# Miniprotein binders against q5uxb8, part 29

Target 1, 222 residues: q5uxb8
Amino acid sequence: MPDAVRRCPEDGFFEGDTCPVCDGAGTHILDGARRRQLSKFVSGALRHFPEDAGIEVDKAGWTGFDALRVAVERQYDWADAAALAGVIATDPKGRFERTGVGNEAGITTAGGRVRAAYGHSVDVTLDGTDDPVPATLYHGTAPRNVDSIREAGLKPMSRQTVHLSESAAAAREVGRRHAADPVVFVVDATAMQSDDRRIVKRGTETYTTDRVSPVYLSLLEK
Key: E = the ipSAE of ESMFold2; O = the ipSAE of OpenDDE; V2 = 0.75 times the mean of E and O plus 0.25 times the DockQ between their complexes.

## First folded at step 25 (miniprotein)

Design L50 (at its last look DockQ between E and O 0.68; V2 from the best seeds 0.68)
Fold by ESMFold2, look of step 25:
Structure L50 (fold): chain B 222 residues (1-222), chain A 83 residues (1-83)
Amino acid sequence: as target 1 above (222 residues)
Amino acid sequence: SEEEKRIKELEELLKELAEELGFPEPELDIIVVNGKVYVFVEIDGWEIAWARGSDVEEARRRAAEEALRELEEILKELEKLRK
């Protein structure tokens, strides 16, 4: 079960029982079951069926936050602006980007634009960012996946992109959602870029690429 | 029904192929949006396939078929690297 989403009035949305900044309890926004359900609808609407969801996405994949809120409220009678903002702000897989609210994206329940960071089946062109790519990136996974990744590399399950984390700690946290003792691969991003492989920053700690060949991978030990 | 039996066979094949590849059991989610049925197939929280249908059986069948295609593509890549 995903963690519940709560809201600290000063520090914004967080998952779990206590705010990671002030250790306060905040107010309840969504239980884990509803968080999963809403996240699935929002992801699907932005990636695959914006028209059926009642929203429009532009060429770069963006829709208005307020338009998405209306769609969410139509879909689920228990959902509201705080639920939508919370799902976006706390997503552990970097699935959503939000702009047009400055650094208030983790706090505000109105305004701005939202898109899926990856995974579209609709016709969009996602622009990259000028932000530098770290020399080393990381991928966290369950131990059972290690042999296949060492042999075939990291490849998306569909026509989506491969997700990489900025730090080993972030990668381990992503992996821990699916295994108690996750394994972290180290990705040589400098070598990938030297070989003309494109890596693009998505969200605050997430990067994407098409594929990571085994030559760029090693296991992080200890 | 014959259709339900076929869908369950596809879903079992999907489970078997995921296991062969070392993946956890696929999870399916079903939602209804604007009178249409959407089915998503995820492995380890990652979406590997989805489909739309006019009813639950159609959407389930299409999603399972697409998921099998995606996993078979991964298997083909593994076989190329081993050779």
Scores: ipSAE 0.650, ipTM 0.865, lowest interface PAE 1.1, mean pLDDT 84
Fold by OpenDDE base, look of step 25:
Structure L50 (fold): chain B 222 residues (1-222), chain A 83 residues (1-83)
Amino acid sequence: as target 1 above (222 residues)
Amino acid sequence: SEEEKRIKELEELLKELAEELGFPEPELDIIVVNGKVYVFVEIDGWEIAWARGSDVEEARRRAAEEALRELEEILKELEKLRK
């Protein structure tokens, strides 16, 4: 079960009991169960069944936040704008992208557009950002996966993309979802790009790619 | 029912194949949207398959079948890499 979603008045939405920025308690928005439920609905609506959810998705996968809010409120009587914004802002798998709200995506409960970052069954074309890719990226995983990764590299689950983190700390946080003591791989993004491998920035501190060959990977020593 | 038996069989096969691939046990989530049942299959928090149906049994069956196909494709890809 995922952690609860809370909102800090100064720093925005976060998961868990304490604001990672100011250590404040914040305000309770969603428990773990409702967070999970709402996330599933929103991701499904954006990826698979916009019509059934009551939203329209454009060719780039975008829907209006307010339109999605209406759909969410129709689906669940306990859901509101804060719940939706919180789920989007705190999603641990980087499932969602939100734009059109400046740097306030983690705070604002109105305006902008939302899309799923990956995993669509509906016909959408996700364009990449022109944001520069750091020379080094990171991937957090469970220790049990090390041998497989060394042998076969980072592979997406099914038709998804591999998610890479901007920092070792962020990668460890991703890995903690799978193991108490996660390991971090270092990704030579420069070499990948030099070899014409596409890496795309998706959200804050998150990058995606189709696959990472072992030649670009090294285990970060603790 | 025969249908429930079939679903359980498919879900067991899904579990077995996931284990063979070294994956955690698949998780199923069920939601109802606009009178339709949606089932999502996830492994380690990643969606690998989904399906819709008129009822829970149909949706579960279809989702399990889709998930099996996805895992079989992964297995085939892994086998190709080992050659």
Scores: ipSAE 0.697, ipTM 0.895, lowest interface PAE 0.6, mean pLDDT 87
ESMFold2 (binder alone), look of step 25: mean pLDDT 83; pTM 0.785

Design L51 (at its last fold request DockQ between E and O 0.38; V2 from the best seeds 0.65)
Fold by OpenDDE base, fold request of step 26:
Structure L51 (fold): chain B 222 residues (1-222), chain A 80 residues (1-80)
Amino acid sequence: as target 1 above (222 residues)
Amino acid sequence: SKRIKELEELLKELAEELGFPEPELDIIVVNGKVYVFVEIDGWEIAWARGSDVEEARRRAAEEALRELEEELKELEKLRK
């Protein structure tokens, strides 16, 4: 089960027992079970069944936080604005985006709008507030890893994410850190996103994802 | 139902063959409809709606199976 959601009065929502910023205990918001349950409902409402959930999403996938709160409170008698805000702010897979909250920590339990970041079945166009993910990305690696990647895909090592590059040239440069003659994999980012896989831009020509299944990979032939 | 169990077992077996962790199922009721989500390692791979749990589970399992079968096909192409 996921960790509990807690709220630090100064640093906002966090998962676990202690605030990662100030080491304070914070206030309990949701246990792991309710967190999971609420997250599933919210993600489903935003991605797949807004009408059944009692919300409307615009062409960009946005719904009002207050409207979503009402839907959540109707769905679960134990859910409130803090629960919703906490789930949105602490989601480890980055399923949610919230804007207009006035703070980055998501401390605010009112106002703004919310959308799913990816995985929609409803017809939405996620427009320009987020750096667009290119349709094709690249991964540079050592030749010795090719067979493993073909069989198992790209997996994160320990607490790290898989790093993807915007260009084959950039990927080769990353790969040169590990081998004199790096190999480049082509990543079908469009297909990944359509399959509810998160890809996030983290820097110049650098994208991160949790894992890439072999189905999205092809070897770039020199 | 026996059929649902068979489908879910096939789904599990296929996930194992692909080297994935065991699929997880989440069931919620929304506006009188049953929604079933299939996740692997916290990522949604399929979902379905039904009038009851049996229908929703069956449909979700079928969708998930199709997704993994497609992944297996692609993986096999890469192994040649």
Scores: ipSAE 0.726, ipTM 0.899, lowest interface PAE 0.6, mean pLDDT 86
Fold by ESMFold2, fold request of step 26:
Structure L51 (fold): chain B 222 residues (1-222), chain A 80 residues (1-80)
Amino acid sequence: as target 1 above (222 residues)
Amino acid sequence: SKRIKELEELLKELAEELGFPEPELDIIVVNGKVYVFVEIDGWEIAWARGSDVEEARRRAAEEALRELEEELKELEKLRK
């Protein structure tokens, strides 16, 4: 079960029991079950069935936050703007992007545009940013996956993208969600880009690519 | 039905063979249609739409099996 979503008046939405900025408890917004349910509807609407959800996405995949809020409220009587903003702001898989609200993306319950960051079955073109890509990126995984990754590389399921972390620490933290003692692969992003492989920043500390061939991967030595 | 339970058990077995956690299914109704999602590790591997829960579940499980069977085929090819 995902963690509950809570809201700090000063610091915005967070998951879990305490605000990571002020250590306060905040206000409860969604329990884990409703968080999961709402995330599925929102990601599905943006990726697969915008028409059935009652929204329109443009050629780049964007829809208005306020239009999405109306669709969410129609779908679930317990959902509101705070629930929608919270699900977007706290998503653990980087499923959503929000723009047009400046520094207020993790706080505001109105305005801007939203899209799915990956996984579309509708016809969209996701333009990345021109933000620099670090020379080295990282991928954290369960020990049971190491042999498969060494042989086949990092591949997405169902046309989704591969997610890479900016640091070994971030990758280990992501890996701990799936195993108590994760292993970290080092990704030679410079070599990938030299071979015309596209890597795009998709959040503060997250980068995406289609796949990572084994030639670009090595295990982080302990 | 028995067919859906067979498909879901096969899906669990294939995911285990590939070293993945147990797949999870989520079901929602949108605009009178049933949508089913199959996830592994929080990643959507398949989805389907149907006129009822049984149809949507069966279609989603079949699509998920196709995805995982393709992954297994590629993995076994590399091991040889």
Scores: ipSAE 0.765, ipTM 0.910, lowest interface PAE 0.8, mean pLDDT 85
ESMFold2, look of step 25: ipSAE 0.758; ipTM 0.908
ESMFold2 (binder alone), look of step 25: mean pLDDT 81; pTM 0.758
OpenDDE base, look of step 25: ipSAE 0.694; ipTM 0.907
ESMFold2, fold request of step 26: ipSAE 0.732, 0.750; ipTM 0.896, 0.906
ESMFold2 (binder alone), fold request of step 26: mean pLDDT 81, 81, 81; pTM 0.765, 0.762, 0.766
OpenDDE base, fold request of step 26: ipSAE 0.702, 0.698; ipTM 0.908, 0.905

Design L52 (at its last look DockQ between E and O 0.36; V2 from the best seeds 0.62)
Fold by ESMFold2, look of step 25:
Structure L52 (fold): chain B 222 residues (1-222), chain A 83 residues (1-83)
Amino acid sequence: as target 1 above (222 residues)
Amino acid sequence: SEEEKRIKELEELLKELAEELNFPEPELDIIVVNGKVYVFVEIDGWEIAWARGSDVEEARRRAAEEALRELEEELKELEKLRK
């Protein structure tokens, strides 16, 4: 069961018994059961069934905070703006993003836009953690690795993450560290993000993820 | 009913497969939105499957079947690593 959500007048929403900034108790907003229930509806509405929830999601995945508030109030008699803002601000899985309210996202109960950070089944293009992730990424490797990658996918061996390149040319350069004539895999980053896989930009043309299943991989034809 | 018996068998298989993969027990949540039933299957708070149905039994069955497919694919990947 998740922790309750509480609100500090000065510091905004927090989970648990004590505000991490001022050590005060704050005001109770949601118990754990309602927090779980509301977060499930909000994530589902943003990811899978915006029309049934009565909201519209744009091509980047955003909907208005106030429109989402109306939808949650329609769905649950006990839900309100503070409940919605609290669920978004305190989510332990990083499922939600809020913009258009400056540095007040953990405090304000009105305004701005909200989206799911990952996991969409609807057709959207996300930038991950505000940094863009291309729809297609690439991985360069030695020819001897092709069979194992086709069977098991891309997995970290010693570095904790898998590295992906923004272009086939960049991937080929990386692959040349291991072979004179490298092979390039095409990575369907859009499908990965639709399946709740996180991809993070680590430089101008480099991205990381924890695993790439074979279903997202194909060989680039020369 | 025969449908409820089938659903319970699917849910038991799901629990057993999660144990084989050393995952926490899957949790199922049901909500009704706009007259449709949605079922979500989560492991440790992570959504692994969901489904929509016209009633609870249909949505439960579809969600359990999808979750089993996801975990069976994970098991196949794990077995490849043991080669």
Scores: ipSAE 0.701, ipTM 0.882, lowest interface PAE 1.0, mean pLDDT 82
Fold by OpenDDE base, look of step 25:
Structure L52 (fold): chain B 222 residues (1-222), chain A 83 residues (1-83)
Amino acid sequence: as target 1 above (222 residues)
Amino acid sequence: SEEEKRIKELEELLKELAEELNFPEPELDIIVVNGKVYVFVEIDGWEIAWARGSDVEEARRRAAEEALRELEEELKELEKLRK
């Protein structure tokens, strides 16, 4: 089960018991079970069944946060704006994008737009951002995947995208959800881009790409 | 029921194929939205398939079938890379 969602009054939503910024306890928003449930609904609504969920999604996949909130509240009597905002802000797989709220996406419970970052079955065209891509990115994974990655690189499953992290620490955190001792691959993003491989920033620390060839990968030594 | 047996068979095949691909065991989540049952299949937290049905049995069956197709495609791609 995923960790609980909490909210720090100053630093915003986080998963776990303590705020990663100030080490405060914050306020409980959702337990792990409800977090998972709400995440599934929201991702499904944005990807697959907006009509059944009672939302509209534009050509780029966006819906209004407030409209999505209404849908969430109708679906679950225990869900509210804070629950929705928390799920969006703390999603470990980068499933969601939120814009139109400045740097307050991790705090605000109103306004802006939300979309799924990937995995759509509805006909949407995701636009990229003009945000610069760091020269080096990272990918956290389980040790059992090392040989496969060395051989075949990073590839998405099905219609998904490869998710890359801005820091080794962030990558380890992603990997820790799947293995007690995760490994981190270093991605030569500069070389990828020079070879016309597209990398797009999606979240605060998350970048996406279609595939990463082994030639761009090296294992980060501990 | 025969339907439940079929579902279990499909889910077992899904598990076996995931193992063959050296993937974690697939997980299924079920939600009801606007009177319809939705089933999502995830591996390692990544959605690989989903389906909708009028009831849980139909949705589970369809989701398992879809997930199997996705993994079969993955296996084919892997085999191509090994040649």
Scores: ipSAE 0.703, ipTM 0.908, lowest interface PAE 0.6, mean pLDDT 87
ESMFold2 (binder alone), look of step 25: mean pLDDT 81; pTM 0.766

